# Designs tried in a protein design chat: VH-VL binders against o13903. Part 2

Target 1, 240 residues: o13903
Amino acid sequence: MAEVEEKGLLSYYFPGERIPDSIISQDGSIRLGPGLVFQKKDREEEIVVSKAGRLHQTGKNAMLIDSRTKRYIPATNDQVIGQIISRFAEGYRVDIGSAHIAQLNALAFENVTRKSRPNLNVGSLVYARVSLADRDMEPELECFDATTGKAAGYGELKNGYMITGLSLSHCRKLILPKNTLLQTLGSYIPFEIAVGMNGRVWVNSENLSTTVLICTAIRNCEFMSDEEQIKYCKDLIKKL

## First folded at step 4 (VH-VL; framework fv_acimtamig)

Design c1
Fold by ESMFold2-Fast, scan of step 4:
Structure c1 (fold): chain C 240 residues (1-240), chain A 120 residues (1-120), chain B 106 residues (1-106)
Amino acid sequence: as target 1 above (240 residues)
Amino acid sequence: QVQLVQSGAEVKKPGESLKVSCKASGYTFTSYYMHWVRQAPGQGLEWMGIINPSGGSTSYAQKFQGRVTMTRDTSTSTVYMELSSLRSEDTAVYYCARDYYGSGRYFDYWGQGTLVTVSS
Amino acid sequence: SYVLTQPSSVSVAPGQTATISCGGHNIGSKSVHWYQQRPGQSPVLVIYDDSDRPSGIPERFSGSNSGNTATLTISGTQAMDEADYYCQVWDSSTVVFGGGTKLTVL
């Protein structure tokens, strides 16, 4: 679940996630549309997401999840970030934001056998490669490099934070070796990153403040020149 | 097959506003930025700005800042460019063009262009 | 503000090599892209990232970029290559176009 409550980062939700209190109107009762339910936890009521999609606010006191946003169209060899939505005998069903749910075979990992297969939970994030993209079939994913058969960063993404809604153009820039923003940030702060061509980026660092800073920098750098990115990063680091 | 289809030619008077549309098909609309470029009769290409169709964020050329507005409608896969306070010098063919980032930004597909004539 | 300079016109005989220059300060540190525009038509990408060719563009089109000059080269020039050619870079947070070169094949 997302721990970061920054505006503009949490517009896409997955089943089981909680809607932050900061998004909810402070005056009046809340009306929930499709994809949202009230749930009691401890002594408090919370709003929990029941289907994947973008959060829409329709009037001051009404919210819903719209799952009919424009979809990612899978392309073979795209690197994507997916969320496990269910298990079946031979693997997992994975939400990658496409029209069809993707399939990930439990044996499609480095050096895995039937007795040593991964145990991924519903709600877990995975970094994977699209191995098969066909318009009329479910996409297929693999968590190993096609050439070497090694994990090469693919597999379960533990902890960290995910930002969504990035354009393919933005993700193409971020995934390049020696991306200016990521190189500049990486010279000051240790962190992990996974860039998905489905408009999702996952970041993990040692503490929340650093992770929020990195996520903010990634979203804000969209139209910045290399020179502007370097200056922006230096100014951000001074605030740490 | 990627296609960018623009609205038809327009005739405007000085001081009026222009709104040109560009409908995208054949790809995931929100996955590529879109640019607007114009060309006055017998002149070269002039960049106006860029829009991210996913979030709606924009960046405009300094010359057009304050007069141009770019928007999108994700339900129709359409980008719009509005130019206000029109002058005769705004007579041009207006193009939408899809952004691609390799080692730098370039335009891989162009709309057919919209001729706008501004005269009294 | 960054400026790209192109010759206004270049003339070649059919079958000869046409060379169109695009001058800019330290342009070799930037990625240069080239567009072909025939009269009454939209521009078409012919070279991207200095020297790469899109699918469908003939092998006779090639590009280079070093120092202060990028170059579009058209070998075995044909009548159908007659068009205006524009170079383009992304500088800071803006797009910069060259002034365009009219290629005449006579």
Scores: ipSAE 0.015, ipTM 0.489, lowest interface PAE 6.6, mean pLDDT 84

